# Miniprotein binders against Putative pumilio homolog 16 (APUM16), part 1

No score or structure here was measured in a lab: all are predicted.

Target 1, 332 residues: Putative pumilio homolog 16 (APUM16), of Arabidopsis thaliana (Mouse-ear cress) (q9fie9)
Amino acid sequence: MANNNSFSMSTMFNTIQEILNEEPLTVPSPPSRGGYSLFHIRKAEMDIQRIFNFMTGSEDLKDDISVLDTGTLMWMASLMTSDCDYFMVITTNKNGSKTLQKLMGMSDDMDVFFFEAIMRLFIHVMTDKYASYVTIQGMRVFQQDKRELMYDQILRYACFLAGDQYGCIALNEIITDLDDPYYRDQLLDIVANNALLLSNDAYGNFVVQHVLKLRDSRCTRNIADKLCGYCVELSFKKYGSYIVERLLEAGDVPMATVVLDLLACKTEMLIRLARSEYGNFVVCKALELTNEILTADLFYGLVNRLMPYRHLLHRSPRSKIATILDSMSVPN
Positions, changes and structure headers below are counted from each chain's first letter, unless a header gives other numbers.
ipSAE, averaged over its two directions, is called F for ESMFold2-Fast, E for ESMFold2 and O for OpenDDE. V2 adds 0.75 times the mean of E and O to 0.25 times the DockQ between the complexes of E and O.
[cut] marks letters that were taken out.
Atom coordinates printed by the task and the answers are left out, and those that the model quotes come from them; centres of patches stay.

## First folded at step 2 (miniprotein)

Design h3g3 (from h3g with N31D H61D)
Amino acid sequence: DPSKIEELIERAYQLMDEALKLIEKAIRTGDPEQIKDLMREAEKLLRDAKEILEEAKRSGDPDMIKEAVWLLQEAMDYARDALEIAKEL
ESMFold2 (binder alone), alone request of step 2: mean pLDDT 66; pTM 0.561

Design h5e (from h5d with A8Q A15K)
Amino acid sequence: DPSKIEEQIERAYQKMDEALRTGNPEQILDAMREILKVARDAIRSGHPDMIYEAVWALFEAMDIAREHGSPKLIQRALDIARKVAELAKQLGDEELIKMAEDILKYAQELAKE
ESMFold2 (binder alone), alone request of step 2: mean pLDDT 68; pTM 0.569

## First folded at step 3 (miniprotein)

Design f01 (from fer3 with R20E K27E)
Fold by ESMFold2-Fast, scan of step 3:
Order: C-alpha cells, then sequence, then structure tokens
Structure f01 (fold): chain B 332 residues (1-332), chain A 86 residues (1-86)
C-alpha cells in the first residue's frame, strides 16, 4: 500500500523486475497474421524488413529522413507500431532508438502511433538502455495531453523504475525536465515517501541523490524525516553515506536530523562509524558544519562523545576528525 | 578462505557498466558482513575477491555471489564463474 510500503515495495520491485528479465525480447518474427492472403503476408514481411533496415542502418542513410514525404512517414510509423515485438526490436536497438527519436515531434498525427506504442509497452520501454530515451523524447516533444498521460504512468511505476538500472536514469532525466508543479510535486513526494527503501537499493539511491541535488526544501525535509533513525546505518555504506552527507549540507533542519541520529546511537557505534571507510566523512562533515553554523549544542555534543576516544581516531587511516578534536581547548 | 568471482562480458562498454555495478554490490556486502572485498580488471575480465575468516560467512557469500551471477548474466550477458580457494 501507498501508506505503508517501505520494505514490501522492495520485494515487489524484485519480483516484477525478475519477471521482466526472465522474458527477454526475442528476435522479431514476421508480422502476425489473421485473415490475410499469403500474398499480403509476404508483402508485409518484406515491408517490415525494409523499415528495420532503414531504422537500424548507418547514420548516412538516416540524414535523409527530412526528405521523406508525409505519406511515407505515416506508413512507416503505422507499420513499425503495428506489433509490440517490431516496436521493441527497433527501440532497443541503438541506431533504431536514435532514428525514432528524430521522427518524434515531426507531426502530431505520426506522434499518435508512437505515443500509443510507448503506452502499451511502458515498463519495457522505460527499463531498456536505448528504448528509455524514446520515452524521454516523447515527454519533451509530444502535445501536453499525451505528456500528462505519460506522467500518470511515471507516477504509477516510479518506485519500480527507480530500482531499475536504466529506469532510474530515465526517471532522473524526467524529474529534471518536469516543469508541471502538480506532477513534479507528486513525483518528488513518491521518492521522499520511499526514501529509506530507495537509499538502500542498488539504483534507487541514485534517484534519492539526484532529488537532493535539486535542493527542493519541502522534498529534502520529507526525505530527512523518512531517513530519521537510519542515518548511522546508511553512513556505513558508500552511497548511503553520500545521501547522509547531502542531508548535512541541505540546511539546518536536515542537518539536525542527521546529527541527532549520530548523538542518539551508542558510543561504540559512533566510534566505529568515525573510523569506517565512509562514515568518517559523515562524522567529519557533521563536525565541520555544526561548527561553521555555530550550532554549539550539536557541535559540542559530538565533540564530547568523540574526545575520550581521540587516540583511537588518530590511529585511523583518516585523521581529519582527530585534527578537529585537537584544535579544541583540552583541560590539563 | 577466499571467494573469487570471475566475470566476462562481450564489449568494453558493457565491462565499464558491469564494473560499476559490481563495485556497488561489493561495497554493500563488505559493510553488511564485515568482510574485505577487492574488485580487479585484468585482460578484459572482471574479478571480485572476498576474504573470509568465518566458515559460516562463506556460505552466505556464496549465496550472494550466485544471485549476483544471475543478475549479471541477465543484464549484461556476462559469463560468471565462482570459486572458493583456501
Amino acid sequence: as target 1 above (332 residues)
Amino acid sequence: SKVEIRIEVDSPETLKEAIEFAEYLAEDIAEELGVEVEVKVEDGKLTIRIEVSDPELVKDILRWAEEMAKELLKKYGAKVEVEVRE
């Protein structure tokens, strides 16, 4: 459910992703048939092969795309979108994707075919390295009514896409491009509501990082709220530590959330974090920022917890924390 | 004990993507289980080495390696071999 999906959503992501990966797109068969003569079937097979050759061919042939008449372009668009397998083979091909992107936006009538094909195959298109660029292009060049329907699909599948290696890249570009405040705010809310799950995901962490770079105050505070209690755990991990560092840099409220998590953990855990490969950067940044902003309670809270173990911190590969502690007045 | 995972992919571009994915997974498992993990590239092959002192962790790492091998095969068409060395 939407109101209780932190870990159950991860299980759903993995299940859906596994299903998609178990059923890879096969080499396209000749156009599907029902009720046609053998002559018409053979002609359609030859036509689709010519389109495939044109779409996936060299760049020199595709430079002449602007010379094609409207009738030829409409025929090509209709035929290549007549079957899901044909469309996917073209869009998942590097050259086919590039050529299709050039055709999009040339006419509203032609865009209807591409839009409907993308909508039918939305998840498959969005989670492919080359085909995902076709959807991004559609969101840039299609008419507003079509773009809004595509935004609705993005909202429906945002968490699944964030967990995919290509879906997360496409999602980040869409977030950057999205200028409609209604859809933008809804999408940012979905990311924030799932921040804990995404921050621990192999690809979802890049979406959280990207959203934090936008410096949207409302979304950043919502992310901080969702990660409250987990900042120490995240700081032991490479990408989790990057997210926590970004929260420290994002303003007084997100910074306080992180620092209070550090102060709430057991001393043994805090020292282990300060000496860890990634956590040492988090603790160092927390000290630096609380000192610079003159949040004395938070700064001295950290100093008082770390100072008794200064000697252990000096023996760590990174001595920057120890250097900060040494700069403080030490009673004899 | 040492667990060694060898990964072969079909192109240099795919290798770069596989390296980034493997490095992320290696760091995650290293933090989770407290083990030392090394990622190396030699002769166009990606190798992940995990040093484990606890025999019980070897089983957990092998299960993780098997799942990672399936993921890499599906996403990159990679050939994956897993070997345990003393």
Scores: ipSAE 0.000, ipTM 0.120, lowest interface PAE 20.4, mean pLDDT 75

Design w02 (from h3f5 with K43E R53E)
Fold by ESMFold2-Fast, scan of step 3:
Structure w02 (fold): chain B 332 residues (1-332), chain A 90 residues (1-90)
Amino acid sequence: as target 1 above (332 residues)
Amino acid sequence: SPEELREILERIKELIDKVQELMKRAEEGDPEEAKRLLDEIEELIEEVYRLFEEVEKLGSPEQVRELMEKIFELLTEIEKLIRKAEELRK
C-alpha cells in the first residue's frame, strides 16, 4: 500500500501550469464516475491537482468551503479518496489534514468517502503526525456505525500503535476521548494485558503511564496484577523503572504490589537494585511513599532489609536512600 | 486560559531549545558523553509526557490539536537525538 517515504508523492505536485491557470474554487463539472476513458482519466488527474492546491493552501479556506454546493463537495470528496496516493498526499500535509478535518461531519454522504479511505489506509494514517488527526476527527463526527468500525480497528492494532512515536500519542488521545464503556474497557484491557511488554518499550511506556494517570480502578488493578512478580526486573530497566514509580503513586494496592515484590526478593538483589542506575529511584520512592502514607509495616520492612548495608548505599551514585536510613539509625 | 496557553508554549520552546543543545553535543562527537546524553534525553521525554498530560486537560479541541502537533515535533526531534546519541556510543 501507499506510504509517505516509498510512493512518488512529489510527482503529484508536478503541474505548475494547471495550478496557476485555474481559480481554486472554480470546480469544473465532475466527470462521469465509473466510465473508462483516457480523456476522463486525464481530467481527473488535473482536477485532483486543483483540489490538492485548494486543500493544502497556506490561506484558511474554511469560509470558501461553506459556499460550495453539496454536489461539488461530494464530487471533491469522491475524487480525493479515489486513489490511496491522492488521499495520503492530502492527509499527511499539515494544511491538508486541517482542511479535511473541517470537511468531515458536514454531510453523512460525503463522510462515507472519507470513512472508506481511512479504513483502507488505517495503519498508515494512524502512524502519521498529521493524518492521525483526520482519523481522530472521524471518530468524533462520523455516524455511530462508522465510529464503531473504527474502534474495532483501534482494538486490533492497539499494541502496534502504542509502539509507534505518533501512534502512541494518537492512541492516548483516543483512550481519553472514548466515552463508550464497551470499547473503552476493551482498550484498557488490551493495555493492561500487554503491560509488561509496553512498560519496556520506548513509546509503549507512555501509554501505560497515561492509563495509570486515568485512575481507573479496574484497569490499575489489572496492570498491577500483570506486573506482580516483575517489579524488581522492571526496576533495573530504564523504561520499566518509570512504570514501577507510577505504580507506587497509583494507590494503596499497586503500591503494596511493588513493595511486596521488593521485600520478596533476595537481600543481595535488593541491595544491588538500590545501588543501580534506575532501581535506586524506585527504592527511594518506595521508602518515601510508605513513610509518608504511614504504611509502617512496609516502610520498616524496607528499612530493616536495607539498614545492615547502609555503608554500601553511601557509596551509591545517588545516596538519598542512605540519608533516609541515617535518619532512622541509633546515634551510636 | 490565554495564560495557561502561553505557559505551555513557553515550556515547549524551552524543550525545543534543550533538544537543539543536546543535538549539538551529540554532533561534537565525544563518545564519553553518550551515556550522559541518553540520561538527559530520558528526562526530556518525561517532561514532554508531562506536557502531553497538561495539554489533554485543556477544554479547547483546536488548541489541543495545535499543541499536540508541537509535541509530536518534539518527539520526532527527540527520536533523531536518541539515534545520534546511540551512534556516538558506537
Scores: ipSAE 0.006, ipTM 0.239, lowest interface PAE 9.9, mean pLDDT 77

## First folded at step 7 (miniprotein)

Design n1 (from a01 with E4T E28H)
Fold by ESMFold2-Fast, scan of step 7:
Structure n1 (fold): chain B 332 residues (1-332), chain A 85 residues (1-85)
Amino acid sequence: as target 1 above (332 residues)
Amino acid sequence: SPETILKRAQELIDKARELMEEARKLLHQGDTEKALELLEEAYDLLERAWELAKELGDPELIKEALRLIEEVFRLLDEALKLRKE
């Protein structure tokens, strides 16, 4: 890991611990004594099993959901959201998730049950492979008031989700779908403010890469600013090098930030980077782009640093940088 | 195995040190081109040793390989300056 702000990392660690220690909301109070006979209890258990079988069964049976009457749909929505554990068993099942997604958006009254269940279990739903798509669907089909409350939760948990194997995928889809400038800009700001930590994370790097692909100039500049001084370190790493290449491709300010980091590092480190498995692509791209856009001071700065060691670069089977240097016509 | 990787890395480091010492002697004698050839070979060996050290996850071995790589670059800089004379 990069030499990050220890206080910032401690704060994020404490936030994650608080999130992981949060407990799901308790289910509604049990029925009163004498309110349900043993017969009614057994009937309810059978109804729950029937709904489970329907929700998790084959796709062909769910194409006809549109023919179910309003009373049946409301009954199903109410029962499947009555217990947090039961709801999670359905939503984490591949077929159950798909069926639930089809039920969402059919009526506002039904969506209240699904929305409330999702909100009670937000981080658990967002970090599951199949259940996360239920939340994404809600953000697409629910009424605006519910979507805004869901956006607030995304902002609250953004860094935690970015570091999760399924949460990062769901977060990226949400970022793509967000057209509300207020929530979109805040989400992009959170990613940019945490760009160094995320770029070094096993899953968070995919979020940074995704955001850079949006080509939002403000966000890209903010990411470049946060990664300033770390571009060489990142370029030695597989996904870090992809991020740095994106900054180079973004143009003048982000490109200059990367190239200035390359020029500021020790010659030994620059040559080692140029010969490395991933860093050779970064140095090569820096040369190509600075030459292409005619930033002569940056281009010749790189050339002057690399040229004396051209023979070391030729000895590397992974670098084409030596070929680029050799192809220069009368550099003066 | 980890033991085999460690042995390989140590052999690479030892060979690189031999080449570096021979290069120092050649630089003192004014044979700059031969010194450069040996230093380039030493660098290749140390780069491989560094890669193996990373596979082992051995912090001391990684540190030693990087220290020697910096030492090779100091010698390369010296040789390149002498070549300009």
Scores: ipSAE 0.343, ipTM 0.785, lowest interface PAE 3.2, mean pLDDT 83

Design s36f (from a01 with L36F)
Fold by ESMFold2-Fast, scan of step 7:
Structure s36f (fold): chain B 332 residues (1-332), chain A 85 residues (1-85)
Amino acid sequence: as target 1 above (332 residues)
Amino acid sequence: SPEEILKRAQELIDKARELMEEARKLLEQGDTEKAFELLEEAYDLLERAWELAKELGDPELIKEALRLIEEVFRLLDEALKLRKE
C-alpha cells in the first residue's frame, strides 16, 4: 500500500481521533437518505487506510517512530489497544507487528497497554504468524512481573501451542530465548512428559525436535524414557524418524533406548523398517553410530539381526544398509 | 483406476503364494538355497502389494499382505536354520 512517511503528527492525531469514534474495520454504511454523502464515507475509508499505512509503511518506520514525542506515542499505544479488532489487525499485519515491536520496551507506562492487550488475546496472538512476535518481544523487553505472568500463560497453554501451525514456531522461539532456569525447566518438563503425543502430532513433533537440539541431558533422557517401546513405530513416520535419529545422536543412554527397541522387535518388522522410506535412515544411523563409538554388543546385535536378510536389503532402492553389512564380511 | 490397482495387488499376492508353496516343497526336500531365493522374490512381491493396498486404502488387503509377509519370514527362518545343518 501507500507510503505515509510524509504524514504529519497533527494529521495523524486528527485521523486517530476520527477513527476512535467508529468501530474498527467497520465499513461505512451505504449512503442513506439524508444521512451521509459519498464524500463522508470515502473520507472515513481513507482515514482508516491512512492509519494502517502509517502502521504498515516503509522501512522508514524507525525514523517515523523516532520523531514522535512521548505523549503522542502513549496516545497511539492507547489507541492501538483500545479495541481488540484494532490490535489484531495491527499485530497480524507484517509491518504493523514490526512497528508495534519497536514501540514495546520504550516505557513501562506504555507497556501496560500492550501487556494487557496481549494477555486478553493471548491464544489469538500466539497462534498468528506475525502477532506471535509481539508476545515474544514482550517477553524480552517488559518488566520482570509482566514477563513472569506471560511465562505462566505459556506453561498453561504449552501443549495447545505446540499443536498449532504458528504456535509451535513461537513456542520454539520462547524455548530458545528462555534464560530463567525455573520456567525453562518447567517448559522442558511439559514437552518431555508429552513427548509421545507431540511426536505423533503434525506440529508438536517440531517442538520435540527443537528441544532435542538443545542437548539438555535431563530433558533428552526424559524424552527417551517416554518414547521407549515406541521407537520402531515412530521410525516408520517421516517426522517420528527425525526424532528417533536425534535420540540416536544424543548420547549413550538415548542411543541405547532406540537400539534396544530395534533389537526387541520382530525380524520382519526390523527388515521392513530397514527397507522403508524413513526407517532406513534410522537403522543406518544406528549401525553407523554403534560402530563409530565401538558399542560392540549393540552394533553386532543389529548386524546379527540384519545379516541373514542382506539380499532382501540389496533388492531395495534403499541399499546403504546392505552396503554397510557387505563391508563387515566376505560373501559365503 | 482403483480397480486396476486392486487387480495388480491381487496378482502380486497370488504370485507370491505360488512362490511360497514352491519354497515349502523345496524346504521339505532340503533345498534351502533355492527356497531362500524364492522366498526373497515372494517378499518383494508382497511388499509391493502392501504398498498398493495402502494406496487403495483397503484394510483387508493390507492385513492379507502383512500376514503373508510374516509367513515369508517364518519360512526364511526355517531355511536359515536348515542351512546351518
Scores: ipSAE 0.202, ipTM 0.703, lowest interface PAE 4.6, mean pLDDT 81

Design s36i (from a01 with L36I)
Fold by ESMFold2-Fast, scan of step 7:
Structure s36i (fold): chain B 332 residues (1-332), chain A 85 residues (1-85)
Amino acid sequence: as target 1 above (332 residues)
Amino acid sequence: SPEEILKRAQELIDKARELMEEARKLLEQGDTEKAIELLEEAYDLLERAWELAKELGDPELIKEALRLIEEVFRLLDEALKLRKE
């Protein structure tokens, strides 16, 4: 947060008045082959700086924006998007992003400038903490033709975005908002098909977790299928264990996939998992859920493998599993 | 320090090996209950050594700790079967 400028409403109003007085109505044009004079270049740079100051101010710009006519707003939009670096400086600023989001959807003509800039810089915008919300806003307020082109880019870059610290947050917002069954199903399929890679990624795991929270039965079963054979390895990891716990909670088929992985691993690994920092929650949940929904073969499969080692499990500083085993009515 | 973590892990491994050797002798003598106690203690020490090896990021030490964990578990499994007899 290095460039969050705070200034008074009077200062902001004076800046707007200076822009209006100096530049009544104009759309920046690219220089002819003869080029603009140095004077025109310097003036454009000064105007850009004034717009940056206006856009990145910490005050709510809603009332100030309502005073400006459509021509002035069009001029500002054109100038802000005239250069990729100018647009990125505004969109990556917390206040600049918020102000730009308020300008979006005000007119289709103005939205053309924002849409084209976002599309040119799609990956850079989507992987920034503040700029990503500009793209999300575009997907909410732009005309359908523009939104569909943005959805196509999301599908194209979904795995890359899922692996990014800010892209994963933006992708989850988009997944939540996405009403179109075609684009939604395609995006969910991409996440499911890459579930193993994403579950082991520092950021991608949040996307898998988010998708599992949607309780989409088809997608959840596809994720379970892709994670089959890896549930024990994931359960030793903090976020991997959260994913496995969600699969246990997601219905009979995903639960069975997890429990069968637990039953298939060697006994030493199962006991070590049951004593581990994260894996103990997975084994505990597997016991509780298989007992609750009366899947007797899975429940007693787990009990029979754990029970001989209940004393070793009790030696763990806080083994709820050992307590569960002791409290259950277990056949001798 | 990494050097201090390595030393701690090695001390835990060495003590676990001593307990495992004593447990083997007790199993040969038919003292199954005492052997189980020593093997459970050895397992605790090796699990701690494994955690330190992971913290250090030493692949060979992780491998050694896991190999010994498997070995102590095998002995414990044998001892538990003898108890049932």
Scores: ipSAE 0.495, ipTM 0.854, lowest interface PAE 2.3, mean pLDDT 84

Design s36m (from a01 with L36M)
Fold by ESMFold2-Fast, scan of step 7:
Structure s36m (fold): chain B 332 residues (1-332), chain A 85 residues (1-85)
Amino acid sequence: as target 1 above (332 residues)
Amino acid sequence: SPEEILKRAQELIDKARELMEEARKLLEQGDTEKAMELLEEAYDLLERAWELAKELGDPELIKEALRLIEEVFRLLDEALKLRKE
């Protein structure tokens, strides 16, 4: 009951009960009191089941959308968004999410229903494996006014989303797709300002890595500034080391920030880093890049700190650094 | 088991402490080469203990291993200074 499937089943049951308790929006001429109530209950149940089956059916249903008239599409959009829980059952279903994505952008009138439902459930939609793609699709196909309101929500919840298992994936897709300079720069600034927290997070580190891959010079420098003093700690960690390597590869100020952190740390920590599973790649890359791009002062700074402990480095199976040091040694 | 990993980590730490104490005595005698050899061996043992401590997720054991590694480097620095004299 604690798993994701319990939400789908329980929410569906609750949605049916909610619909049974709703008053009709229009006042039809009832046949009889008993027959009238049963008619509305049966109609609502059949409509809910029909929509659910259509939306969550096999991939073959893709072609069926093309045969639906505008009235049927509007009815479907209205019904599936009338209850937030029902909308979540559809959008968190793999096939339901895919089908909903195909319905979005077909009509501005229909998109109003989807937009309003997404905005009411924004954080829940964005943190689900399948539902998050519904929001991403909305940002691609909705009218500009709706997209801007969705961007505002992304900016508001960016750090929370970055720390979520599925939210971080969705956020990275949005960062890649976002071509509006205002919202893009604001989002990149939020990631950079929180780079230390995110780099140490189980999921947030993927957002920092993704942003660095964009090779935006301003953002990369801002990230380097926020990680200054922490590059050694990060380099002991698998994903933290990847972030530090990206800063080294960026050259200029980001590279200098990393190397200065290495030079500022105590000798014990530097040698332990050089022998570590992930940190050896950072120290090796720092040596290679500082040698390659004529930063001789930084290169020899690192060499002079590592050379007295050359034998400790040779005792490690990860002794690529020792090989570099050997190439500079004159045999006694 | 976690109990066996803890026992192994502690055995490594205990052996490293023995080597470090032997190295201190060798440094007092001016035998820097033998002292450095023992300290390098102690480092290998402590690095392994640190890896096991991380596997256990034991913060106190991690701190102990790291503190001893810092002590090894202090002794190595003393040996290097004595050799330059």
Scores: ipSAE 0.348, ipTM 0.787, lowest interface PAE 3.0, mean pLDDT 83

Design s36w (from a01 with L36W)
Fold by ESMFold2-Fast, scan of step 7:
Structure s36w (fold): chain B 332 residues (1-332), chain A 85 residues (1-85)
Amino acid sequence: as target 1 above (332 residues)
Amino acid sequence: SPEEILKRAQELIDKARELMEEARKLLEQGDTEKAWELLEEAYDLLERAWELAKELGDPELIKEALRLIEEVFRLLDEALKLRKE
């Protein structure tokens, strides 16, 4: 198959969302009955309830865990991962997630159970507020072979996770923690390649903002390249304007990309942007930075476009740009 | 209410059109200073109408307000050219 990138992001997101909706998250159900006595059935029910209570109980469980022998820990791991509903109820509970994170990394044999459960339920775990930290912990403490398989899943679902309210938070943690240059660069490339889509997304914009804060010059340049032609449109929007301001601050090349977009737009759009709620900060920053860095062509390009409309800019509640223009001399 | 926002936006657009028409007449007479003042007032009204149209989520009103803003800038550009001559 030559072209895995042929899938639309929208189609991929919708397909994954359908999968999530078909995997119901329920409270733990009692195990199926077989040729068991009533005693064995009730014991199994009590054991499940005891594990649940232990896992979701006190934050001081750290001391309790250190006292447990290897056999008991292995039994607990096996039991809590035997059913996807049990595992999800534990992992989506604040205390359960924290307790599970403490158990991870204690034994390679035990980690097999947690790894298999996480991999089976990867998207469900990654899109939950508390369960996502279980996956992040696995990426920190599991053996390299398991971590690499988890990295592969992150790469596969990166854009979907970026668009999710909790997935975007988890993805940002993973981006920060990821030391492997191969997986880090691939993940940054996925974010950059999808920068326009993500910058316009309710949650994805936080991933783009986070990546820009890392000050990775290659990734920042790639993001600037993908946003080229769209900087004005983005600057009218709250989070889009934050991204554009970050590009202005990120060095000569990203700054030039933004300023050239400003210079290429119609005068009407530039003045409307300069007077707008969010865009005024972008235009102001572009003037300040081009003046500070002494990029004379870009600075005077902006000044020459704005100066004839100085009085119109003064009529705005957001008159800082007009004040800047008043303090500057235009070459004749 | 959405109906009241729509009405306010349309009233702002109508007032802006009146100012723009008066500005066009002043430009024909060579009175670029008075034309400019009216065009700045028209812009303020149209920008408010555009903000209201966005709050309402009305694509036709957004489009109308933006088209009129573009027309204001064509008239401002005409005034600038007349001032240089």
Scores: ipSAE 0.439, ipTM 0.826, lowest interface PAE 2.6, mean pLDDT 84

Design s37d (from a01 with E37D)
Fold by ESMFold2-Fast, scan of step 7:
Structure s37d (fold): chain B 332 residues (1-332), chain A 85 residues (1-85)
Amino acid sequence: as target 1 above (332 residues)
Amino acid sequence: SPEEILKRAQELIDKARELMEEARKLLEQGDTEKALDLLEEAYDLLERAWELAKELGDPELIKEALRLIEEVFRLLDEALKLRKE
């Protein structure tokens, strides 16, 4: 089958958009009707402006933060997380994100506020250039119970995050940092199970490439299994060709999956691939690696398919393939 | 311009068709080596036309270039069979 996945990134995005309008974590009900006045509203506005100025005003606040007392830190944490918009304005600001990261892990009591805000705004935080680092920091410094709940959210939204321009970067850092085998294996399984969709995505391909760089044997074989039948199609594409090249380099089984796809395609398509901008590197690498590791059946399978048309390959500016084939030909 | 790209792509396709027809006649005469040379040239022209069709975003032109490329491979297979005889 050429296209086995009926689920699209567009469908996934629409589903997540519906979820993003929900507040799965309970927002505290407002205090009793007798408790608030215009005075309290104005004071809160002045206090949040003070916090905003402090959090976003400087890139180098390490020493300044260390001198703040516990009461001040708790007050700041409470106020900046009291409203989703306040938290997002601070976390999406370059300096605000950096300052917040330094505050995290200083106090378990204070971390409760940051954790709850992150969990309420998880997708919004994870898909922002600066705010995503706040979540990554939380996964490094929060108590284990909070980290596990954050891991659960990463597993829930992994594919959506992989398809986002900033989410994919954050997801890759989380994959690298995760040393818990249970969560790491589940996350790798999600990437592998969605390898075809992600390999064809503008950002998801970077997640597949990153996972392959980890050299996890089980995950790499699962990715190879999911891409079986699609290796030729991917090899015509810039990032798809990079993924296929990594599979060729990843050991005997992934290499065989790629080479068997090349051998199964029509001769016209194989020659077109060998001459293409990105596919020539795939075909060349397949020849080189099958020759190096002495997989004679695969090597000669490729040679036999390409040799009759070698004259078409000599005309290509990227004719390393022709050089390999010519080394097999005896001149007269 | 899109008009210039379309014109160039069509010129390449037309030239490739001429070479393919000449190659077919050479195969009928048993001149497989000359036929192979012409088919190689036709393939090169069609590959260029396919790239221009992609730039233009013309699905009919893309399909036509690919159809002709498939026809070149059929003629190459015929030429190779004759060489084995």
Scores: ipSAE 0.006, ipTM 0.429, lowest interface PAE 9.9, mean pLDDT 81

Design s37l (from a01 with E37L)
Fold by ESMFold2-Fast, scan of step 7:
Structure s37l (fold): chain B 332 residues (1-332), chain A 85 residues (1-85)
Amino acid sequence: as target 1 above (332 residues)
Amino acid sequence: SPEEILKRAQELIDKARELMEEARKLLEQGDTEKALLLLEEAYDLLERAWELAKELGDPELIKEALRLIEEVFRLLDEALKLRKE
C-alpha cells in the first residue's frame, strides 16, 4: 500500500497547478445514469490520475490541503466520486483514506459528494480495512440527516458486517460511538437476536464480546436468553468460552443461565469441560463467582457434581478447579 | 500426518481399553484404590485420543472415544459405590 509517489511540497504544488490550469469539469452525471462523450471520459481519467497521485502520495499533507480554494476542493470531490472505481481506489489506499478523512467535514457542500459515494458503495467501503474509516468519519462529521441514513444502512447490514474481518471492527467502533438511543438499541437488539450465530462465527464473536463489555443489562440478558442451552458447547471453544465468562461476570441472571447449563449437562461432559483448554476457565469462574456472590445452591450444585472426580482434575493443565475443590474438604 | 495421528489415537484407545479391563478385574477383587488409579490413567488417554479424533475430523473415532469415556465414568461410579461400603 506504500507508493513511490510520496509528495514533496514542490510535487504537490506542481500537480495542483496543472489541474488548476485546465478547464474545470462540471458535475458529471453518475456513470450508471448514462454515458459521457469519449472526450469527457478521457479528460476525467487524466484528471483523476493526478488527483489519485495527490491523495495517495503522503499521510502528512494536512497543511498543504488548506491552500486549496473551495472551488478546487468541490471539483476534486465531484471528480473523485463520479465513478465507483475512482472512489474505491482512493478510499482503499492507506494514504488516500487518511487524506479523504481530513477533507471530510471541511464543507457541507463538499460532504454531499462523499456522503452519496459512501451510500452508493456502503458494503464495499465498510468491509475494507482503510475505507471503513472514511464511513466512520462521515458518521462523526456529517449533518444529522445524513448520519441517520448511514445508521439505517448499518442496521440493514449489521449481521453481514459482523461476519466480515474488517466489517466487525468498524461495526464495534460504530456501536461505541452511537449516542442515538433508537439506533443504538436497534443495533444491540440485532446483535442479541443473532447471538448464537455470531458467537460461533470467526469474526461475529468479537461483536458479541464487544457488546457484552458495554454492560447494557437488557442486551446482556437478551444474549444470555439466546445462548441458554448452548453455554457448554460454546465453553469448549476459544472465543465462545470468553463470551460465557463475560456472561458469568454480567450479573445474577446471566450467571444463573450459564451455571444452570453446566448443572444440566451429563457428568462426563462437565468433567471434560473442566479439563478442557478453554472450559476449565469457565468452570473455575462459575465456582469463584457463585461462591463470592453467595449463591449457595449453585455453588454447592457445582461442587457436588465435580467433587467425586476431583483427582481427574489434578492432571489438567492450568486448572485451578482442583485447588478450589480441595479447599472444601473437611479437616482430617 | 493424518495417518500418524490416526495410529496414535488408536494406540491411546487400545491402551485405555487395556487399563479399563484391568480396572474391572481389580473391582471384582475388591481393590478399589488400584482400580481408581487405572481408571484415571484410562480417562487421560481417552481425552487425548478424543482431541486427536477431533483434529482428524473422524466422526466414528470421536464417537468411539466418547463412548469409552462414558464407560470409564460407569466404572468410576461402580468403584466409588464399593469404596463407600
Scores: ipSAE 0.013, ipTM 0.515, lowest interface PAE 8.3, mean pLDDT 82

